# VHH binders against F-box associated domain-containing protein sdz-33 (sdz-33): the designs that were tried, part 12

Target 1, 300 residues: F-box associated domain-containing protein sdz-33 (sdz-33), of Caenorhabditis elegans (q9u232)
Amino acid sequence: MATVPFPILCLPDFVLQKSLKLMGVVEHLCLSILSKNIKQLIATLKGYPKCFSFKFVPFTSLTVVGERFKHFSFRFDIDESSQNANLRSYTDEGTYITLTVPGFTVKHWIEHVAYVLCRNNSIKLVLWEPNIDEVYEIVKDMRTVEVVIVSSEIQSCHLLKLFPSLRYLGVYKAPISAQILTYNLLHLEVKTKVTLNDILISNCSNFSISGNDVSDKELNFFMRSWIKGSNPRLTKFYIRNSLRVRDPYLETVLFQNIDYIETHKKIYWRTFEISRPDGTKADVMWDPLYNSYFNMTVQH

## First folded at step 28 (VHH)

Design te (from kc with A33D Y101S)
Fold by OpenDDE, fold request of step 29:
Structure te (fold): chain B 300 residues (1-300), chain A 122 residues (1-122)
Amino acid sequence: as target 1 above (300 residues)
Amino acid sequence: EVQLLESGGGEVQPGGSLRLSCAASGFIFSDYDISWYRQAPGKQREWVSRITSGGRTKYAESVKGRFTISRDNAKNTLYLQMSSLRAEDTAVYYCAAQDYSPLTGSYKYDYWGQGTLVTVKP
């Protein structure tokens, strides 16, 4: 690499530090590529926002969210023949600067951005529609505190093995395996068809289902199962069904063989309280017609 | 226009009983949680009792067992049956309608009446 003599590289560290503090992300990214020393100095800069989340859309975009809600947005320009990539750094105004480093791939850029902006700290990794194998190779060396995956294609066994820190999972189109359902996720969001059995075997704390048609009978069974002690980790169960015509005043099926207390009511929704024998309570919000959703929140 | 009008206040001897009413208009009464508050002279307003839109009742410890809150949705009226009244119950009693949000678990806004004076004096 022809050492492009940049005069700035010859400055004493104390001057460089001062100068770097006045520079933006793009400058930091550029200079850090040119000099290992500068790269190290950047990592030691006081006041650099701590990285909160690292959102990666494979081969498309990268968004880094820092403290105080500072956002850094990047896009990748990939040469399909060489797999080399340029990095576009976007401003809040929608303009961008393209960074080009010969031989850099998406992986190189991700690693570099992570180093500069996150300073090799543990980050929340958010993956959107990833090919799990491909993305894993890119992010495997990153220090992660939390992994969020939103995917339409899920290989369950492989996913859980590759991402042991997985806490949040969004499944949009893929079938949900029993392995995923029984996994101790903090949050599972599903936009695919689910069965009653799927719901019953779930072991996530927060389970959100949308775009389905779960019947009142099925919900009744779910509640009864919960009352009997199913999923002690459950904090929230949310279902938004497709719109259907029903009597909003008829709760007979929903609460059949369940002791419940109506707590609040409005024209289109009602809230209820149900209880386990152990004293654990849950609040149920029921909107059968207007929004067509069921929300159960376990009280802690 | 939203209106809450309290009535039934007056003077009563210790140990006596009094029934307060709050007539509501201008909103869907049945959809609201409704509470009684009271403000004694020189003191801050304090919560007394609440009845939810679902009919659940709660009471402050100071009035528990002595006061009974109820509502008649057909009449858009809130009631407070007070018994075993004490000097400490002397206050202006206010009716408040509160809009409960299940999403937040809190009340969005409150409508207040003008209050009715209850004086417990020997």
Scores: ipSAE 0.525, ipTM 0.810, lowest interface PAE 0.9, mean pLDDT 87
Fold by ESMFold2, last read:
Structure te (fold): chain B 300 residues (1-300), chain A 122 residues (1-122)
Amino acid sequence: as target 1 above (300 residues)
Amino acid sequence: EVQLLESGGGEVQPGGSLRLSCAASGFIFSDYDISWYRQAPGKQREWVSRITSGGRTKYAESVKGRFTISRDNAKNTLYLQMSSLRAEDTAVYYCAAQDYSPLTGSYKYDYWGQGTLVTVKP
């Protein structure tokens, strides 16, 4: 456990609050396990910004992101026989500080860290393994809003049933499924194979694909379908890090049989506008500066 | 709002020199590893150089000994001093603020500038 000067523990609450405002995230976590009073003071500390992002890599680590995008990572030491867990904290000195609370499991740490350090109980998950039942038991009392799947396997239906608050889903190595594509997500990011049919059946608002080989002929078909009313929920479709190399001056295949207006042209950055018959417009662009092969944004 | 703004690009003769700058705002510049990347016409973006938050530098083989990366944390500015320029150095040069996450094996919070064009005449 971190060494805390004894006089801090004996101070009146008002004086202790002033001292706590001078301390950082790691110090707050260390102090928060010493007493219920200190835990409550830190959790409700007025005028001190709480961390706005909470990420869990099951049985490995927690990461919170605080003011000015500072990242604080904590690793678990789990006793296999008891399931009790200690939490190791990074320090600026490059060493781990081990925090121990008798009887704390990974679930207890998640709830404690979220309460003390974070603005709410929303959590992001990074899933390296397909077994999600044990993870669900740990995070079921949290609001899971984002999942990134890095395993090569996924149980699409099971995942979606377990996390009904899910708004953001990343699929990095597993084949994308129709169940995920048609789910009402705010944002879907896919780094595996995406076909034209996958794009056309998608029901997400923001669809990002990366590391893919979608051709301009396929994008032409997609845009013509969109003009005719496909993908009515779509607000942004984005291809980043394409396997194809875009010729920034050759747009004829992409816009074949599409009425468009070129709205901006620079050496490496061009923008276009297309329209549905009802007047709904979309901006289409690409930009090597952002590894953007294709970016379509529906105007509101 | 996070912003990275490159400047200092232009046309130069072979063997010439240029100094690129990248002005940063909207984040704690000193906490980030900052890199230069470049993209030649028709090619994929490639890494050029990196300077860590602690000041350690690394260079791509193609530029080692010719380019020098530096940072001024007080001015929130990244620099790339380019010397002995060759035709193959012609590209749009980008600065990027990256934070590598060992937890996911990827960089998090990628921030990129808009780029500055460097053209080395044949």
Scores: ipSAE 0.000, ipTM 0.154, lowest interface PAE 15.1, mean pLDDT 78
Fold by ESMFold2, last read:
Structure te (fold): chain B 300 residues (1-300), chain A 122 residues (1-122)
Amino acid sequence: as target 1 above (300 residues)
Amino acid sequence: EVQLLESGGGEVQPGGSLRLSCAASGFIFSDYDISWYRQAPGKQREWVSRITSGGRTKYAESVKGRFTISRDNAKNTLYLQMSSLRAEDTAVYYCAAQDYSPLTGSYKYDYWGQGTLVTVKP
């Protein structure tokens, strides 16, 4: 199901290169499986923007993000007995195509797509009740930088050892562990129960929680602790989709015994500033329209 | 496993109305911003409308005043009430569940349905 006109396969390389610059991501992927020469021309095409992110949902889908943040998603069609995999996607004409390469597995597709379409071997994973060792075997030659894991159980030490380049971790179902909380991550996202103590021991730079029951009194304690030097790596902390309704006496509860400045009052949200004794400042806000219960960002 | 299943598409006369539904399963629906997108034959997919987890609605200028998005978190269902339909509204309509990240200013994760066809007769 290749969309390439027969004459383009017979063109000299310089003419083919000019034609390729006028094509999109899906067309490039389709052409790249036709010959080694075409694959190489696309991978090395000068003056053409490469896709800047690559997301993999094992045994389900592959997503590439191109210019202007356009998403190109492909669904795997896997033969369980042979492990051969086809990619399926819609064309710009509203029909779908199936890309088939004899003998290609999911691993072959990951490596092919990264080589042809992407700037580097960085990969993001979304894992649903995974066999983590099986996933590792598929992606071990890639640089795994982000994992979102939806699993009732996580072997925290094992996960962190398997993916040493990991910068972003999302924990959506398992209870959060101290091993993950104290790990030096750029971004930690948790959608399970998070206590005040969990927040205080965390060592990530950007911490987000969702669907939680953290109170304004607990947030007051957190901010007072931060002012005294807790969470020294923290740059951003936010809570979305809280189970709580914001206390109408916001300033009395949230900022009790905290020196603050209200910096802006907008139609839909309010912004405040707090400071450490050394002059480090943080912005504090919430936005009920995005269900943002609490957002603290350290100024730089 | 995550599923988004659109329904309610069909043929309609110009000026007519349709109500699309999107049934969600396999994730916590109430935690997500949910959007409708559409793709006409031979065109790129375009955004139509969004409703946040907190209920705030937004619309593309081309549909403002004619389409109404809503959600029922108890039934894990998204709706799009379409009125005053025009030939240009003919498209496959998709629902998408997206997790907004204020830290990056973008949607970090997205789940997509397979779509339902809406045809507005000329």
Scores: ipSAE 0.000, ipTM 0.260, lowest interface PAE 13.8, mean pLDDT 79
Fold by ESMFold2, fold request of step 29:
Formats: sequence, C-alpha cells, structure tokens
Structure te (fold): chain B 300 residues (1-300), chain A 122 residues (1-122)
Amino acid sequence: as target 1 above (300 residues)
Amino acid sequence: EVQLLESGGGEVQPGGSLRLSCAASGFIFSDYDISWYRQAPGKQREWVSRITSGGRTKYAESVKGRFTISRDNAKNTLYLQMSSLRAEDTAVYYCAAQDYSPLTGSYKYDYWGQGTLVTVKP
C-alpha cells in the first residue's frame, strides 16, 4: 500500500509498541536508525520473536536467522576509502532497500543489527569461511553466547585462543586434527574422512560426521568401547550421508556381543537401547528418510 | 564462490506447466539438501519442496501431486517440474541449499538463488 503514513515518530510509546508488533524485520531496522528511543523500544519489544543467530560473511553479507526458518539477508555496500558501509536488503515486497547511517562501518552495522534483532542481546555468532584475524577485530567487543565456525581449512590452536566461547566447529575439506578432536567442543561436525580411531579419541559432546565410509563393524567396536567407558563426554553421535548400505543382518554385525533392548520397530527405522554397567543408557537408531546412517544419543 | 542460478520462469496459462532449473556451483552439491521456496507479492516467503542429499522428497500440501522435485548430481542441477498451475502459484521461486542440523535445531548453511518469476494468468 503506497500511502503517506501518520508520522509514527510522534506517537506515544504504548501506541508505537502495538504498531511495531505488526511490522517486519526490515521496517524495524528502518525505524531503529531514526532515534535512540525507537531503537530501544524495538530492542526490548515484548511478545515479538527475535532472531537467534547471525551468519556472517566478512565484508560481504550478514544473514539473520529467526523463528520459523525466516532468513533475512543483507549485503554491505562499502566505500573502500572511508570503510563506511550501507546495508542493503531484499524486502518481502520484492524490492531492494538501502539503509544509510553517516559514519557506520561494517562493525557498527553488525553491532546495531545484533542489538535490535537478537533475543535479549544474546548472540549466536555463525561465521562462514572466515578470515579469522579480520573477523576477530570486528567482533571482539561484541557480547557473544555461542560461536559457531564453519570452515574448510581452520583448525589451529590460534583459533581456540581467539574464540574461547567456541562451541561449534565445522571441518569440511581438511583432515581432522587430533588437537580439535580432543578439545571439549559442544558440537563438532566433520565432512572429511573420519576413522574409528578419530571417533574413539574424540572429546566433544555432540559429534556429527558426513560423507564417510564408517562400517557397521567399526560402529560395533565403538559401541563396545563406549559401554566400557570410552567417550565420557559424548551426548550425541550422528552419521549422515554415508555411502554404505546397512548390513541386512543387523543383529549379527552392528550389535554383535552387545546387550541391547529393541525399543521400537517401525516401517523405516528401528530403535535400540544399550547400557553401561553404571546404568548410563544410550538410544541407537537411524532414519533413511533423513539419510541418517547412525544416531546414538546418551540418556540421563 | 557459492552460486545458485534459477531459470525457466515465465508466463503460463492456468493448467499449464513449467520446468524450473537451479544450477549450483562453488560447493559439493551432492552433500546438500536442496529446497524450493516461493514468494508471492505482499506475502512471506514459503517453503515449496525439498530433496535430500540421498534423494528423498517432501512437498508442501498446496503443491503435492502437482510439483515434482528432482536433482542431477552429475550436472549440479536441481529441477522443479510444475504442472496444473493455478493463479495462486504466481510467485518468485528460489532455490536454497541448506544443511539442517538436528544437533543445533537450525540450518548451518543457507545459500539462496536470485529467484525466477513464475506468472500464471487468471
């Protein structure tokens, strides 16, 4: 609707709050650069879903991820001489808008967007293929809750020193290093070859691997080792996109010499329970619908 | 550099058919679950269909039985065969490469195409 609206900046705060709840992310960003009062009202707006993470491609784009798979992508238009940046986004109406604030750099925009759009000023920082030193200089003063790094190459101890809140690391093209495997990550995802030994020495809580050829015989060894106490921090172990076909004699390969309980048998999947001697239990399952070859979840 | 390029949009009469393509580059296409989304004028972007890296398909109820998603991993190309088109199918159609993680409850990646316009005349 192309109208000349009543000056929204003149409305009392209670009317502004009701109006803001009817607006989208782009409208919120447009209004948030007009005054400190409006910025604060939007940042603290109750009953409005906030975004939970950023995807940051340094000096190129910022993607904010919200509830219900809503993704809002912004591109930076950067003046190379001054490093001043404009923020450009595709609207739900199918047009581009450009947001301009005199003197704003990429760092100013990231801080502003995080403040206005993130839940309670909490941030899940998701970095894709970062130049680690450049990104660190941009985000070092930001308050972060969880750092997720997705990288084809980065596995150095330098990374771990720069980002002590690193909780999630994706390793996609380089062989996984022993230093990373033994670090106490909350989440580790590997898309390169992972051996049985790599699994056994891992110290992460949630371990996801993809594009691998780990066999049911190797998984049997892993589970027997887990029953005897290996991988004490492990909560979830997940294999997807395996090229292997599961052995049709599941009980004689995967669960050989393992005491288990089959907890459910469904058309497309089966679930099982295994136990440590101390009573700690784990669920084991897979789901061909989601290309899940193996999923082990430790119970409480 | 990751790139997703949609093509095959255009105008069609009600009940007609179109075939959309999405050419992918800059990543290992076979590793990704790929989706089609659409956005009608004045509406939020909505999910249309998904094909997993393993080839399993799922469809929104509004398009089930009329649309078919497929992929050719050798050509790094995603397809959407659209038939029995209705005026309500008028939208910009986007392909998206996503890697859903049940561990985080979110998509780890999110690559989007530029979109291709499909117009179904009333």
Scores: ipSAE 0.000, ipTM 0.220, lowest interface PAE 13.2, mean pLDDT 75

Design te (from kc with A33D Y101S)
Fold by OpenDDE, look of step 28:
Structure te (fold): chain B 300 residues (1-300), chain A 122 residues (1-122)
Amino acid sequence: as target 1 above (300 residues)
Amino acid sequence: EVQLLESGGGEVQPGGSLRLSCAASGFIFSDYDISWYRQAPGKQREWVSRITSGGRTKYAESVKGRFTISRDNAKNTLYLQMSSLRAEDTAVYYCAAQDYSPLTGSYKYDYWGQGTLVTVKP
């Protein structure tokens, strides 16, 4: 057997398995590149830590969050002429190790890191630029479950066609299109200005809005619309207003023409129960001091 | 120091009535949901009744229509009016202050009393 340049590669599988369990992400990444056998062993490791987030910022960075590997941050060093990329693995101290593999592109690294750290090949995609075509070529073989949009131009694309597994969508620094609002998403997060109409046409189960100034009157209308049967898929509606209104008596506006039961009263927040004619109930949490938070949870 | 102190327990005949009290101190009483629990000899502790910080009341099926829970926030006191008492109501009764999370819909029991014994005996 040709002298394997790395003695560790000559170890029996059972020893390798034990050793791999004691190694960190960088070691796993390196060894998995060097040996198909080790790569396979890594894949079969029992108790591999659950990956909670695999975040790809196109051509910029990759971030992995897990139980065992609390936080791993990577950056791509791309050669523009060849499109080859090196991977910089950052430490908590801000230092980094550069991994270089001849011929590896950003795509290769994403796939490799995903294989090592994330078994389900799911990805969170953060889009800062409108170049969706190039990004799609990189992630087309991945299961994109979450997308964050920072560019309005991306919203012109049919995201559900591009990403059939899309469940979570964030729109942070761009106006949200009406088309996106109609998506049947599990979770929609908007951190830009929305109108009452935007809220009313939304078709997601979980709708989270921040950085807006939605009035109690508008919220009242929303609740009334819900009571009348709007968005039967709604499970949670959350809004964080940018302006805090200190008025403990805004309840009269918020629940005008709504039958409700106060369920809890605390110093900073109150909870109410509202109901549809069909018997469906929702819990509404309201901050009476600051009126900056509104949370409605439909009971199932 | 947080304290819950139950009182009012004793011996009563079947069909009789008894009023329990729970005096609370050391925390913002009005912000908490407060519950009564009971534990009979050889049995697990069971939930009896709850009154939310908003004043909404709930009862276990076994005591519904017979027990009434109430609170006086000014006195930091929880009450349980028991009527039509039965032998099966014999237990140590505990009061508990609970923290409710509207986000999760779950309760955390923050504080417990030492309990007061109720004995229903002919």
Scores: ipSAE 0.375, ipTM 0.741, lowest interface PAE 1.2, mean pLDDT 88
Fold by ESMFold2, look of step 28:
Structure te (fold): chain B 300 residues (1-300), chain A 122 residues (1-122)
Amino acid sequence: as target 1 above (300 residues)
Amino acid sequence: EVQLLESGGGEVQPGGSLRLSCAASGFIFSDYDISWYRQAPGKQREWVSRITSGGRTKYAESVKGRFTISRDNAKNTLYLQMSSLRAEDTAVYYCAAQDYSPLTGSYKYDYWGQGTLVTVKP
C-alpha cells in the first residue's frame, strides 16, 4: 500500500474526506505526498485521532506515537552527497513502504510528518553521534522538550543554549559535566558514571541514576548533606542498581549519624523518613531483598 | 535505533498454542524489564506479563497458568508461550521495554513494538 490509485484522487473534497477517515496513519502519509489538496485534508481532519508525540533519531529514524499505543517507525535512506532522503516503513504484511519526494531532505520529512500526522510540535531527540548544529537546523522550528544523549560527547553549554525548552535530559555514555548537573532540569537521567560530588552539586528536580554502583556510605554522606541543606531543588532521587554488581545496602551504614523513623516494612521494600532542621521531610525507600533500587522523595 | 519487532501471531483454534517472539535492538536489552501487553478490539490495552532483568516473572490473573514469558538476553529476544487459548485472548499483542518503579508508579523512557495479531477462532 505504497500509493493510492489515481481515480480516488479525482474525487471531490467532501468524498475524499470521508474516505480518508477510514484509513490508517501509514496510508495518510502515503497519500499526503501525492497532492497538496490531500495533504491539507489529512492535516485538518476533525474527529480523527492524530499522533501525540514525536521521536527523532537524527539521520536514522522517526517514530510517531498514536493514541492507542501504536508506534509508527520510519527509517531514513539518505543520499549523503545531495542530502536527499527517502522515508521507509515496514507494513504489517511484511513489506516495506518507501516514500520518495524529489528534493526532500530529512528536515522536509520532519516538517511534513509533523504537519500531517501530529497534534503538536513537541519532539524528543535521541542522539547517537550527530553534529549537534546540523540537528538543530533540522529541528529548530520544533519544540524540543527531551534529549537523550546515547553515545556521543556533546558540549553541554552548547546543547543547553540550543534547546531552551528542554525539561528532560538523559546522558547514557558520555561523561556528565557540571553544567548539566547544575542546570534547572525537571528530570535528569544518567546511565554514565557519576560520583558523589556530581550528586551533591546537582540542581534538577528529579534525578534518576542507573548503571552506577553508589555505595551505602556515599548515600549516607549525601543524605547527611541534604539534611544540612544540599540539593535544595531536589524532589525525587532514584537509583536503579545493576543486579549482581551491588550488595544490599545496610541500614546501619546507610543511616549512620542520621535520625530516622522506619515508616513501612515489606518484603520488597522498606520506607524511612528523615528531616531537615527546618522540618522538611523526605521519604527514603529501597529494596533490601534484591537491592534493585534506592529512592528519596522530598516534600515541598 | 530502538526497535521491538513482534512475530509469531496468527489464527488458532480454541485450546491451541502459539509462541510469540519480540526481537529487540538499539538498547541494552538485558537492563530492562520487558512486558507483553495486549489490546482486544474496542478495548484498552492491558498488561499480560512481565519478566525483569533478573528473570523474575509476573502474570495477569487472566493468563496465569496458560502463558509463559521468557527472555534470551544473548539473542535480545523476548518470548510469550501461549497455551490453552480462548476466544477472549484474541488481541494485538505488544512487547514493551519499560522503566517501571513501584516508588514512582509510572513508566519512563518506554519502547513499544508495533504488535502482532493473535486470533482465536470462536
Scores: ipSAE 0.000, ipTM 0.234, lowest interface PAE 13.9, mean pLDDT 77
Fold by OpenDDE, last read:
Structure te (fold): chain B 300 residues (1-300), chain A 122 residues (1-122)
Amino acid sequence: as target 1 above (300 residues)
Amino acid sequence: EVQLLESGGGEVQPGGSLRLSCAASGFIFSDYDISWYRQAPGKQREWVSRITSGGRTKYAESVKGRFTISRDNAKNTLYLQMSSLRAEDTAVYYCAAQDYSPLTGSYKYDYWGQGTLVTVKP
C-alpha cells in the first residue's frame, strides 16, 4: 500500500521551508518523528542553527548550544522498569513540554535530537554515574570528543579505548592515569591531586590544573623541562593553587637557572618571557598572592 | 582625577638634546605601561616609545638609538631623553598610560596628557 505522503510535503518547497523556519525546536523534533522526509528537510534547513555543543549528562539531561549561543535544555524521564524515556523540553521561562514516543529510550532521544539539531554526531559527556559501560552503550554510535569525569569511581585509563575521538578530558575527583597524561589530548583539566611527575609526563596541548598546591620549585622544574624540549605540543599550562604566597615579588626560586625577561609588573601579578634554545617563546603570568595561579602560554 | 602632565618641550637646534618629563597622578603609576607619542603638524599621531610596568622598553625605528625612555615609579614620572634631534622630530609630544591586560594581550584603556611642543630648527 503506497504510504500516503505526509500532507505538508505537498506544499511548495519555499512555503514548506518558510513554515519550518518559523517553528520551534519542539515542533521540529515532533515533525521529525512523524516523517523521515521532514526530518531530513529540517536537518538541512538553510540558516538553521548549527550545533556548537551537545552535552549529555547520562540519565539526567541534554543541553544543546546552537548558533549565537542559544541553549536548548532537555531532561529525561526514564521508566526504570521498561527503560523507556520521555523527553522534557524546557523553555527559557522554566516551563517544559513532554515528548513521548512509544519505545523510545534515552539512546533514541539523544540520537534523534542530535540529528535534528546538531547535524553532527559529536557529543560531550559529563559523567556523574559510576558505570561507564552503561553510558557507552548509549553513546557508542556517536563521536565522543569531550568527557568530564566527576565521579570518583570512574577510572580514566579505560576512556581512550572507549572513546577514540576524545580530545577534551576533565578529571575532577578520580585519580588520573599515566595513560591519559601521556596521551595527546587537546585539553586536559584536572581538579584532583596531581604530582610533579604527572605534570612532567603530560603530553596534552592545554593543561589546566586546579585545587592543587604546586610549589614554585616544582614550577621551576616544569619550566626547565619545557625549555629542554619536554612536551613540544604544549600551548598552555595553567595552575591555580590553593596556597597563597606571602611575598609575590620573590621570583628567585621560580626562575632559578632560567633565563627570563620580566615584561609586566602589577601589584598582584607579574608577566615574564622565557625561551627555548630553538627560539620558541612562552609568556608566563604569575600571581602567587591574590589568585595563586601560574599561567604559561607558548607563543606560536 | 587622573592626570598626565608633560613638560620639557622647547626649541632646540639640529643635533641637540632635550629631556621630556611626564608627571602622573590619580592612578597607580607603577602598574601601567607608559608610552610617548608625537604629532607633527599636519600629520597623524605616531607612537615613539614605550616602557612597560616591568621596565621593558621599545622604540619606533625613527627614534631608535637617539631616544631613551625611562621611568621613576617613586616620583610617578616618565622621561624621554632625546638626542641627535632632527627637524623631523618637531612635534607635540604626548605621554600615555595604558593598562595592559594579560588575559587579552591588549590595553584596556589609555590616559593621555595634554602634550608638550618640541621644535627642532636652525
Scores: ipSAE 0.479, ipTM 0.790, lowest interface PAE 1.0, mean pLDDT 90
Fold by OpenDDE, fold request of step 29:
Structure te (fold): chain B 300 residues (1-300), chain A 122 residues (1-122)
Amino acid sequence: as target 1 above (300 residues)
Amino acid sequence: EVQLLESGGGEVQPGGSLRLSCAASGFIFSDYDISWYRQAPGKQREWVSRITSGGRTKYAESVKGRFTISRDNAKNTLYLQMSSLRAEDTAVYYCAAQDYSPLTGSYKYDYWGQGTLVTVKP
């Protein structure tokens, strides 16, 4: 009698379903590999945490976020010689269980985890420091609602072609191309050098830059350009991590030839309102003492 | 201790004028948006007017053109000049200091006074 190594696989579906409801994610991941039937049963379970986002650090870790912000944390142990990978599933206590499937690569695990935890629903994919080409091969078959990429190395044209659902982009070290700037991103964060021209040609809704690369005169020009109708999609423009010293004449420079209203005045920061001829308004916050030097928010 | 003390309330005839004051202490008055609220008998408290820390003023439609809000930061005092008073203006008037957060675009917390009664009687 060939002892079926896993007696649980011989149970009726109704019993399996009951049992599966009592099992955790690790058990589901394991059993789903062993049986297609179980994999299907898991997909039918009510109350299963619906995953909505994947955070993938290439070849390092995977974090899956479910409903109510439940996190499932995984790490990859990759054999460099074979490119096979084991999956470490971490508990909230910091302990982990290692899952080993012969022949499984990182791609196999990502697909499997996505299937089991997300039930092939469209997810938000967050990629940290990806090699775009390598990561694309891993995630290309995933159904995504939106893609977030944080990268120090961006091949701009290739990136947009590979990820048409890109909505959020963080650029930390690489130069940013005009193609990326003019793309309809929801959020663009740039921590590298940005010029006035870069800002003026940008077509993103939320644009964050870092540092002191932009002068007050340039900011004035930017605001004037906005007033004249530039970037109608803009919701927010802000500069982070600026260590500028408070200049008492900064207001005069920033709002030269601009009609503005001071809305708030506090000891450390001031807020102003500027308006377009069409009635669109924006709040401008100036805080020279804090890491948020310039913040412009368009009122909707 | 934060304190807001309203004064200037009383009885006035319809069409009359009254000036309310709110004296503030225990916080940096100049950093706060300050508002007048009122509560009529049996009604909910309603917003009347606001002056921001930057001096921008807003009014409820019901009082627009009749009431004027102002502030003196040197005296830590808020004022409400009321004119053309109506029976409907009868209420307890409250002063509120509100901490505006530019990050959220909302007020974090409010300090309230005890109120002053305004009665408009024929």
Scores: ipSAE 0.395, ipTM 0.751, lowest interface PAE 1.1, mean pLDDT 88

